# VHH binders against Transcription termination factor MTEF1, chloroplastic (MTERF1): the designs that were tried, part 14

Target 1, 262 residues: Transcription termination factor MTEF1, chloroplastic (MTERF1), of Arabidopsis thaliana (Mouse-ear cress) (q84x53)
Amino acid sequence: AGETSDTGILFREKLIYLQDLNVDPHKALRVNPSLRSAPISSVVSVETLLSSTGLSRPAVGRILDMFPDLLTSDPESEILPVLRFLSNEISISEQDIPKSISRCPRLLISSVDYQLRPALTFLKTLGFVGRDTITSRNTVLLVSNVERTLIPKIEYLEEGLGFTREEVAKMVVRSPALLTYSVDNNLVPKVEFFIEEMRGDVKELKRFPQYFSFSLERKIKPRHRLLKEHGILMPLSEMLKVSDGQFNHWLLELRLRSAERR
Short names: E, the ipSAE of ESMFold2; O, the ipSAE of OpenDDE; V2, 0.75 times the mean of E and O plus 0.25 times the DockQ between their complexes.

## First folded at step 5 (VHH)

Design s26 (framework vhh_8dlx_2)
Fold by ESMFold2-Fast, scan of step 5:
Structure s26 (fold): chain B 262 residues (1-262), chain A 122 residues (1-122)
Amino acid sequence: as target 1 above (262 residues)
Amino acid sequence: EVQLVESGGGVVQPGRSLRLSCAASGFTFDDYAMHWVRQAPGKGLEWIGYISYSGSTFYNPSLKSLVTISRDDSTNTLYLQMNSLRAEDTAIYYCARDWEGYSSDYEWMDVWGKGTLVTVSS
């Protein structure tokens, strides 16, 4: 460690500064070894730029803790182009920039030319235009690689489930989170359960793509089990959109009405 | 204009069978799941059953052995076959279209017919 020299004093100052921001210094140094020799002015410059957008100090700290490579980034050449892209090409208002970053910190480490702009262009072809344009709420779609991530998901829905590109486009515009889910870990297990256990019609999935946003283990399976125990069928939207309390209340009311006629 | 019109109701004797029809117009019938619901005098709505766009049927377990739901997409018609009718089956019977919207603000049935009265009496 460099704690016993002038370099050690400067290193200790960096550790104290990071701790004050609630950034884990051990993780930061492991992920970004360049941080050990980088001047404290580098970290301060990044914090200053991010704070100038309206982000609170705790929010800046959380972002830097999540992506320690930012601690040694050049603000002008690496961070500012992302902020300008959000403002000028996506038209996110100055007031909503902090919210966009807080919701998707990965934007700050993403290349405008090789990632963000190609993703935006692709999403526009799916129908993310006009009223359905990308906003601070769904900027997470911009950090997904088109060829390796977005296209395979669309192809799974087209080829695996027998949907047209136009039908898939409508699904993802209505439920943008669908494009963030893993095919193998999220989509496939939920489709298999729906077809094999629930005996569902796949056409219902294109009409209620929000199905994929619900936990298979904590919501879908438990609610299906309750409905199966009582021999009850209901549309996926009614099964899944309501709170646990509302679902249980509805099930109790239905059971009470059935019992009154026996 | 989107409409559902029920027919086939009337007075029937206990133990008899009755088939109700629901004529759909103003929308692409074969794109929608359809429901049957009834309301007995002075009581709440009771869900009878459902038929998917592909023809898969699911029933209220209290009524499963007594009813059959079917559809004829060539005539845009939904059917409810009822067997072994009892006095307690006296109700207004409604057909309803399942909502195709992707909004959390929409309910599971968005279009209802005006209903057809079934009276089970000697």
Scores: ipSAE 0.000, ipTM 0.121, lowest interface PAE 16.4, mean pLDDT 81

Design s27 (framework vhh_8dlx_2)
Fold by ESMFold2-Fast, scan of step 5:
Structure s27 (fold): chain B 262 residues (1-262), chain A 119 residues (1-119)
Amino acid sequence: as target 1 above (262 residues)
Amino acid sequence: EVQLVESGGGVVQPGRSLRLSCAASGFTFDDYAMHWVRQAPGKGLEWIGYISYSGSTFYNPSLKSLVTISRDDSTNTLYLQMNSLRAEDTAIYYCARDWEGDYEWMDVWGKGTLVTVSS
């Protein structure tokens, strides 16, 4: 029967196309059952649109493997609006669109009307305008839910640390990554260590909000413990912003000086 | 060259335990903190927890009593132990490498492994 053979050939061509993109067909079909009945032309159209932005074929494949729901997305109604939003409302240059997507693939599965535009509007109220506007470097902020994710983080900084909304807005604009960190898993443990072990004044966190960008285990704790061992106190910025080489060289100089004197 | 490969997923009965593995290659595994993240059908990404290069762990508070993250640097392998599995734990589970530098987030992701909790 020719019809049966033709149907099987079409399905096989789809599997070959996915494998050629380094997309796991088994995972893709499991995560996105609609893919089983979707014509190959639909899948090709998605890849074509993403490639037209300047994304490499391996990068496109990685994105589609990460988010298989994109494989059955309508390019015109579901993907193109995101690309146009980045170009027209964020004003990201055409050459930087691939960088924006590569840094935050989640943009492609985010609704412009229900997620990206509401997030942009909210971020503008915090001060992400003009020279501090959203760029390809920080589009990750656009994929965070305003009410469930962004507002609770701001409220923690206001109410938990005793800061005003204006002070928190300035901290967030200076260190946008603050809005990507978990309150319970990142902010709270770092605040507790700062207050209890380092005996720091929370006002210093307003002056150096980049404190929250450093690993508690890899940088904050080890450097604090070394300084404590030598009876040394210094501002957070001096403690944390220097390279490991500079910090170690400085400690070696102190040890050497101490040994030479006594 | 840099790769993360998850394994150990499958169909499991409610109330049972399951351990996922993540094999790292192409970088010095013991220099990096590692994350576990999951995505349930029709939902966004949910962070599970992380383990520092020295073995200190931090968990999503809603999941802390149900999961344990560990690592074996001699085999470049990250583990996620899950106990008392529920239907809502059905998801694709990803391991990810922590971003080195100013920001604590993920720069390299695996392809994921599917866990289905059902009878």
Scores: ipSAE 0.000, ipTM 0.108, lowest interface PAE 19.7, mean pLDDT 81

Design s8 (from s2 with A33Y; framework vhh_8dlx_2; at its last fold request DockQ between E and O 0.04; V2 from the best seeds 0.00; counts 0 for: pae E 16.3 > 2, placed apart)
Fold by OpenDDE, look of step 10:
Structure s8 (fold): chain B 262 residues (1-262), chain A 121 residues (1-121)
Amino acid sequence: as target 1 above (262 residues)
Amino acid sequence: EVQLVESGGGVVQPGRSLRLSCAASGFTFDDYYMHWVRQAPGKGLEWIGYISYSGSTFYNPSLKSLVTISRDDSTNTLYLQMNSLRAEDTAIYYCARDWEGYSDYEWMDVWGKGTLVTVSS
């Protein structure tokens, strides 16, 4: 009777702690059943480690709520290796570690040996080295599956666009976000529009890979339509780098000039 | 540096309205979906809604009647208008960006530090 009462008290204490950390206890217990039997010290140890990186308590709570499995993780064997990997192998500064984690919390639940390091190795082959190394801004690439996510994109750029591996490597280093875009929902439609509607030269995409970072429906298509109506051709970079206001102003000026010449 | 900074939080009485702001910097603001997410004490994260780059909005059905999201691309600012605040609306409110317009905050990158809203009599 006494042991059951003590266990209940300890369990309640743990729940209160989670609540104070702004972690939903019900969700946490559902997602991570092992949390029920885990001592509160385990939770505290994880929080302590995450906080030690410079993360705010709200950020820690957010992360733990996202990934309840972290609540029962071993800080030394499961979390610390990730942090060390970011610091030692990616060379992310101590100041940028919490930024990296906050931006991509999935890093914390990723295996160094089976996910992060293999991804890094692959990315290095694409030219993510030296000044072009992975930074806190693009750590999402480290949590991307190489075979399922990254390689298909590379293959599309090579086979679909006819670029060499070297050309593709240069493109992705220049525009890392390219590796985060869906082939079917982003790359393919934009390429098709560029080639078929814009009658563009595929080589321009190599020179301006940032093309893929712009909205097809909101920017690319509308601007192209306007330019087409006026018989204006311009490079993609000039077309897309300017704000809507600047673009419209520019277009207006062109129209005025054209009218003056008539 | 890519950054989001929430502001406008504080203590407010029940029934009152509050407008939160999120200042964006370091990225092309008008290319992104912008989201509001909140975290009430002990209740975890709750998605509030988003506004697309075109200005279209989508809200959590449970909160739709109480919130309005807007944006000013000229100032790179996201807004959350909340009306008829209740005690249960007490939370840290976060803004976040998303390129694809997902409602799953687990995949959102670049979060603000959040602003605390306390609804108390």
Scores: ipSAE 0.034, ipTM 0.319, lowest interface PAE 4.8, mean pLDDT 89
Fold by ESMFold2-Fast, scan of step 5:
Structure s8 (fold): chain B 262 residues (1-262), chain A 121 residues (1-121)
Amino acid sequence: as target 1 above (262 residues)
Amino acid sequence: EVQLVESGGGVVQPGRSLRLSCAASGFTFDDYYMHWVRQAPGKGLEWIGYISYSGSTFYNPSLKSLVTISRDDSTNTLYLQMNSLRAEDTAIYYCARDWEGYSDYEWMDVWGKGTLVTVSS
């Protein structure tokens, strides 16, 4: 009665606290079973540290709902080192720390020593230095495992497309999102379409690595099919970077000029 | 020092032809897309076209002037051949380099100072 009752009350207070943060308590407990026995003061300490960076209460709640393991993290040894890394080693301004975290909440569950710093060191070898250094806009690259995730993607571009490491490095610096895409679900289907249907030269992908950022089904295929239907050749970058209005206007003008010369 | 220098501009009669040149120095010319861009008096920039590192050309479909872009990688020179010149072709003509092959001026990192073409009787 005594101790059991107190334990029950403390657990319910924890559920109320999570609800007030707009965190789903059932999902949080399923993902992080340690939350059942963690003191509420531990959860409050995490929320307090995140709020001290300038994150709004709703933003903190969204992050904690997304990564419930943070609810039982030690703020001093697990969270604060990430914040210091962003400020001191990446040189993100104090006002931009909340933006960096909001764009990539996974930073907060990533080890500085075993994930973030090794990734930064690797990215610097690819050319993310000077004007192309990591900023609040591309910190997502820091949360990818070097050996398991980043190197296999670079190796696919080197071996699959016949590019040198230096050429691949230039591609990823020009289009950093390339390192976030799945080889099997994104890169391979787009390469196959480019070579087999578009009959493209792979050297064009080296010049325009942003090719991989466009939807295969909603942009690449529809625009290519329209050009093929009318017997028009258009450079890859020109084909994909223009608005739908500009693309349709140029398609019409090229058709008119073709008709005039026949 | 990376630079582009246009030449061949001047006063020309309507209906005549003119060839402009652009001399490139300080970089690997045959590794870049090369563009021609013009600006008529009191108007904005108008993209004319480009030539790829492999010699493939793409022209502004809305351009009324008959133009041909070519390059000589042995002399690091870009050319713009213009035929049947009209008064509306009066402009300062610029050459520019680009790595990507896209008609947006934002991505052209090196430009020449331009050469003036005046089409008048």
Scores: ipSAE 0.379, ipTM 0.703, lowest interface PAE 3.0, mean pLDDT 88
Fold by ESMFold2, fold request of step 13:
Structure s8 (fold): chain B 262 residues (1-262), chain A 121 residues (1-121)
Amino acid sequence: as target 1 above (262 residues)
Amino acid sequence: EVQLVESGGGVVQPGRSLRLSCAASGFTFDDYYMHWVRQAPGKGLEWIGYISYSGSTFYNPSLKSLVTISRDDSTNTLYLQMNSLRAEDTAIYYCARDWEGYSDYEWMDVWGKGTLVTVSS
């Protein structure tokens, strides 16, 4: 009794609505078959709720195109709980809610009870509290599963690198992006290069976890080769944090100091 | 409480040398880059240089021949040795800590109150 008609006129109206939002209607129907039978009023109610947060219409369209299952979601039972979680439990201001959603649209399809709150609870045990609490800028950590994703990353840093839990907690609080990097595709190859080729001290990774944010091929390897070629010892952060111009200036300065001391 | 306290400032004659100290407390001193920065009267901040947690030093190229930065991790103390002082070296001298080792001031999260050095006859 609540189901919409799929006659040519009503279905065409739904397709035109989606096209106006820049949602690919064929992709949306393939990903979310329930959309075919959904009344257009329920689809509009999802856009209305998302727009009420302050998201622009283009942003709403991008989110719905990324996650077409939202098009048939119940705003009250499936979306609003996420918004309440962000405002009440994370304490994100109403002005910042759309920023958080835009940075991580997957929040909107995540269970508060089974995903977001357990992740928040775990992150608090690491020290994401007080001045270091989760903000609109790093809510992406909340969509990571505790057991399957966050804990394996923590365990790699503890067991694989020999750091204590307390040391790892300090590292991730100082550099939350560390919890977004793949163990197999980022952490491992960069650690292997650091230990095996750079012959680095693993304690330096504790002090400079931003090492993992830099391109192995475009920055880490080229700068290491230059330092090795000239016999220069440079802390990892000095090696990586600066522009190519500043790096070359520092390299020249260190070479001149070494020559003058001989 | 994380704290940095500079000392050793005062009035000194041109051509003399002066050593400033920065006492650190409330944090693991040997995990941080430590910087010296100065501000002459009526001027902006001028970065002097840093010493890394591993002891590597890097200096503002315009000052490199006049200054030496050192650290004693056993006493949690940072030092700035200044030689051949000139009137233009008159400034408030600050120490600052930095986990990341950037030379940009926005990355220095704790600063001392500063110590005044006046170079005059």
Scores: ipSAE 0.000, ipTM 0.162, lowest interface PAE 16.3, mean pLDDT 85
ESMFold2, look of step 6: ipSAE 0.000; ipTM 0.149
ESMFold2 (binder alone), look of step 6: mean pLDDT 84; pTM 0.849
OpenDDE, look of step 6: ipSAE 0.023; ipTM 0.503
ESMFold2, look of step 10: ipSAE 0.000; ipTM 0.207
ESMFold2 (binder alone), look of step 10: mean pLDDT 84; pTM 0.850
ESMFold2, fold request of step 13: ipSAE 0.000, 0.000; ipTM 0.192, 0.177
ESMFold2 (binder alone), fold request of step 13: mean pLDDT 84, 84, 84; pTM 0.843, 0.844, 0.844
OpenDDE, fold request of step 13: ipSAE 0.008, 0.015, 0.009; ipTM 0.242, 0.283, 0.264

Design t1 (from d3b, 26 letters changed; framework vhh_7zox_3)
Fold by ESMFold2-Fast, scan of step 5:
Structure t1 (fold): chain B 262 residues (1-262), chain A 121 residues (1-121)
Amino acid sequence: as target 1 above (262 residues)
Amino acid sequence: DVQLVESGGGLVQPGGSLRLSCVASGFTFDDYAMGWVRQAPGKGLEWVSDISYSGSTGYADSVKGRFAISRDNAKNTLYLQMNRLKPEDTAVYYCARDWEGYSDYEWMDVAGQGTQVTVSS
């Protein structure tokens, strides 16, 4: 109803409340200026709703620190619809709601009507149905804009690699994280390395789309260099699925075997 | 840093059972969805089963009703109980850590060295 003063006891109480949640008050006020005049009861109601899902107090605090706009959100009209969408339209179990939110806090600031539902509808057309349906582990796909983010990535895979939409759809269903990667910063450098340095057949990327989930600098390049130095060729899956310790042990065993034969 | 060590494979008769284990280290096991994938000779990877941090499970149609995935967060261990095994289940079975984080960031889908399962008379 009325405006709340940004000085005095009420403002100080709000700052103490935020600090108790481990929310940075200076960052929160900078990102969300309306917080200055918002009643503390509104902030408390947001925390209460999020805690009611099963989120721990530290987890709630981390979410609110990350997205201070939530501190002035109306729980009934802005947050509860997201929670209901996860339960009713995606069918995430009550136990997995806190995990879904913790993994992707951006869900809470995303419009159901303009972002989450359109994304779900689009993902279903790609094959995220039945056993491959959206679950608590891949809700991050729902916060990506269809026109600006998802479609351009699919078009890059179609046009850049020469794959059909059906083939690309199968790739992203098998490796959904593929849709979370930057075209310019992740996909392009990894494709270029695969073609130019590894002399790979792009059809192998269709069979092992998990290739894009591995670090180019920490895993792909170092392992390829070691294999090349030893004159060894192997499928991407055999090259990359093994831990660093197991890969190094295998190379050591190969070297020891070679030395023992002398 | 991140390690996944599979065990429990072997030779078994059709209709038999095996229990696979995967010991994880180098990350907070409780924070990740975990799964099993397999690769039969000359074939690509096939997703077998997954389990969320809370124990919610999914199964491929080919194994539904025969396999049971479970986890012990106190021991950082993932299990796959395989019942009524068929020759078509013959494959190398890999433990996989599903997704890490929640951003448009490079994700690591980590698999261990695998454990061989052979179903033969």
Scores: ipSAE 0.000, ipTM 0.133, lowest interface PAE 14.3, mean pLDDT 81

Design t2 (from d3b, 27 letters changed; framework vhh_7b18_3; at its last look DockQ between E and O 0.28; V2 from the best seeds 0.00; counts 0 for: pae E 13.8 > 2)
Fold by ESMFold2-Fast, scan of step 5:
Structure t2 (fold): chain B 262 residues (1-262), chain A 121 residues (1-121)
Amino acid sequence: as target 1 above (262 residues)
Amino acid sequence: QVQLVETGGGLVQPGGSLRLSCAASGFTFDDYAMGWARQVPGKGLEWVSYISYSGSTEYQDSVKGRFTISRDNAKSTVYLQMNSLKPEDTAVYYCARDWEGYSDYEWMDVWGQGTQVTVSS
């Protein structure tokens, strides 16, 4: 039957509430079946907590649409611990909490005990302490699985390049983005080009781990080819740190000096 | 610091055009696939377009032929050219980086703050 009931009216109110937040109700119900029976007060309490951090209503709605399981989360036991972790253990200021969450919403669905704190502890063993501590700018490292994501990257640098753990740790502290790069899509192609085409010594990669932050196709390959064409050797840092304009000006001046001498 | 900053949103009449820009910093831009998603009023977040690190593009059916995604790797910027705009295109548009740097995630890992696009008279 299609009987109208108090329960049916409350369910309709819930759908309207979700739409007002720009949350897709059908997607939310498919992903989180518990939402069907959860009181609207539960959803409101989650929104209230997230809004209290400084997040705009549209930003809250986006997060809830991305992670519908949050709609039935207990704010005190499941969400607040993440916010407190960011404030108390990472020491992110109140003003930066909304920015941290907006940049990396996955923080809110990450277990403090099973993901965030283990990742922080692991990163601290690598040297992310003191001046190099985790801040609102690099919280993305906290949502990476230690065993499946972080350790394999470190092991690739250790085993694949013949580096010690201490040497790798120094590299990633100097260039934290290294921990966000794909082994297969970023690290391996850049290492292969460096060893096989550039005939480089892998020890230089320990001294300049920022090598992996430069485009292989747009900076590394073109600049190497220009240097090779003119018989020039230079350190990676000098090759890659300068702008395209500065690099081209330098090459032009070198050509002029070479032509005048001969 | 990994960061995405969107610009180019605004108010436009139906049939008009807007060009959105997303400036990336703090990572090797051309090693990542980039996308645009939008939060439509009364609806959830929906994907608009995707561009791979090699330049391959994909579009949701409702924007095919009207929107064009492109990237300028030299400027670490991804663009969304929006033509023949309709009232239903009204949304907050977000730039996002693909999770391809993390093997345990197959979804977007870094988001911009969004830029408002309003198509009305």
Scores: ipSAE 0.081, ipTM 0.580, lowest interface PAE 6.8, mean pLDDT 84
Fold by OpenDDE, look of step 6:
Structure t2 (fold): chain B 262 residues (1-262), chain A 121 residues (1-121)
Amino acid sequence: as target 1 above (262 residues)
Amino acid sequence: QVQLVETGGGLVQPGGSLRLSCAASGFTFDDYAMGWARQVPGKGLEWVSYISYSGSTEYQDSVKGRFTISRDNAKSTVYLQMNSLKPEDTAVYYCARDWEGYSDYEWMDVWGQGTQVTVSS
């Protein structure tokens, strides 16, 4: 009777602790059944390690709530290797480690050997080395599946657009976000619009890969329509790098000049 | 810089309405799914609603029929219209970007600072 009471009390304490950490205990127990029998010390150890990186407690709580399996993970064998990988192999600064984790918590549940390192290796082949190495801003690329996510994008740029591997490598290094964009939902529509509506030269996309970082609906299409109405052709970079205000001002000036010449 | 900024939170009576806004900047907004999550102090995050890049929507069961998520790609803003608010809706509401779509937080990589919603008589 006494042992059962103690186990119940301990379990409740664990739940309270999770709640205090802003981890939904019900979700956690559902997703990670092993948590039921795990001592509270397991949770505390994980929290301690994550906090030691500079993460705020709320951030830690969010991460643990997102990935309840972490609550019973071994800090030394499962989490620390990821942190070391980020520090030693990616050369992310101590200050940027918590930023990286916060931005991409999936890092913590990713295998260094089977996911992160292979991804890094692949990215290095694309030119992510030295000054162009992966940073805290691009760690999502490390958790991207090489075969299913990264390679198809490369293939599209090569085969779809006719670029060489070297050209593609330069593009993605200049615009790493390219590797996060959907081929079907981002790249293809933008390319089609550029070629079919804008009658652009695909080579310009090579020179200005940032094209794909701009909203098709908010920026590219509206600005093109305005330019088209006025019979104005301009490079993509000039068209898209300026703010809306600047663009409108520029357009107005052009219109005024045209009117003066008439 | 990639940023999300929530606005529109506040105090409202039960049965009242609020409209949250999340202004996005620094990325191609129309290429991403966006979502709302909420957190009650002492509780974990719970997803509230998602909207895909194409405008498909999902809702937590507890908010279905009361909340409506929408987006304005021209303004790079996602909205959460909250009607028929209940005390249990009291939470900090967070806007988040999900670059893979509906992924139950797994692929959320950008969060706002959150906005407090308090439903009380």
Scores: ipSAE 0.036, ipTM 0.534, lowest interface PAE 2.4, mean pLDDT 89
Fold by ESMFold2, look of step 6:
Structure t2 (fold): chain B 262 residues (1-262), chain A 121 residues (1-121)
Amino acid sequence: as target 1 above (262 residues)
Amino acid sequence: QVQLVETGGGLVQPGGSLRLSCAASGFTFDDYAMGWARQVPGKGLEWVSYISYSGSTEYQDSVKGRFTISRDNAKSTVYLQMNSLKPEDTAVYYCARDWEGYSDYEWMDVWGQGTQVTVSS
């Protein structure tokens, strides 16, 4: 497309460059039409900045393929602010910056002013400070919108389960994965099953939030069914944290002890 | 150092099979969901499959019934068994660690280097 005497040659060089990075050129042009007119030197400057953080070339290519708008970003005005935010405001070490980016490439397309800093500020009000501060391992929380994503999850835990804001704050600081679960597709169905089918006490969910990490269909329901079938009560942690082999062993042992007492 | 290393790619005829392996290190493998994505030549990156910490699996519609994801927590390894391969399965396959286990690759936070699978006569 758009082949001419000189611009066609330069355009082909850009496509070859993208292919060498394992960036799909057709997707990149579709998602980011400005790439068509961008000089290859501008595109290379983005790779250069990302590589300077310590990212491998395959990692850079993967990131650029996921987010082709980066290919026409100005490194100084649009990418560096994210890197400076991670190093200065999150205090991630230079050696850990590439790890954080590899773990969550979406950071690079997130506005510092309208997304990352507001999320950090909000998370600090919950207690993500000091020893519990955000690290390179959980920067994914920073790409969650405060109003559309983080607050609704907090509100569900408060109002849907009857916990105080202070209790919820301690809960999420202790178990940050809670802020990554969908309210409608994870939290609600699992709470409904726990309350309505398992007849559980919601305070147990506060003590064992890992409940939400287990498959409803493949672990929670089958194990509950077996316990109900045999008339056995078991704490969630004992029910869910063990292998199928250990669960079956405990189930058999409890059944034998129950029969022995009778 | 969190690392994911894929192996098992190669050239195969239509209708053939391949088994991809992904060795994980530098994190507590049992605590994370894992997934596979693929970059199809000339197209783009698409999610393929996911396996939760506890073994729950999901698949994109085009591979359901042909591909099987599994994990061996003792060896910190996730597998993708690919049967009845078609030319449209040609891609670079990436193993990835999944933060929440969404059916969408945007929640995958650590990626391997990829392994090429080519299905051609």
Scores: ipSAE 0.000, ipTM 0.187, lowest interface PAE 13.8, mean pLDDT 83
ESMFold2 (binder alone), look of step 6: mean pLDDT 81; pTM 0.828

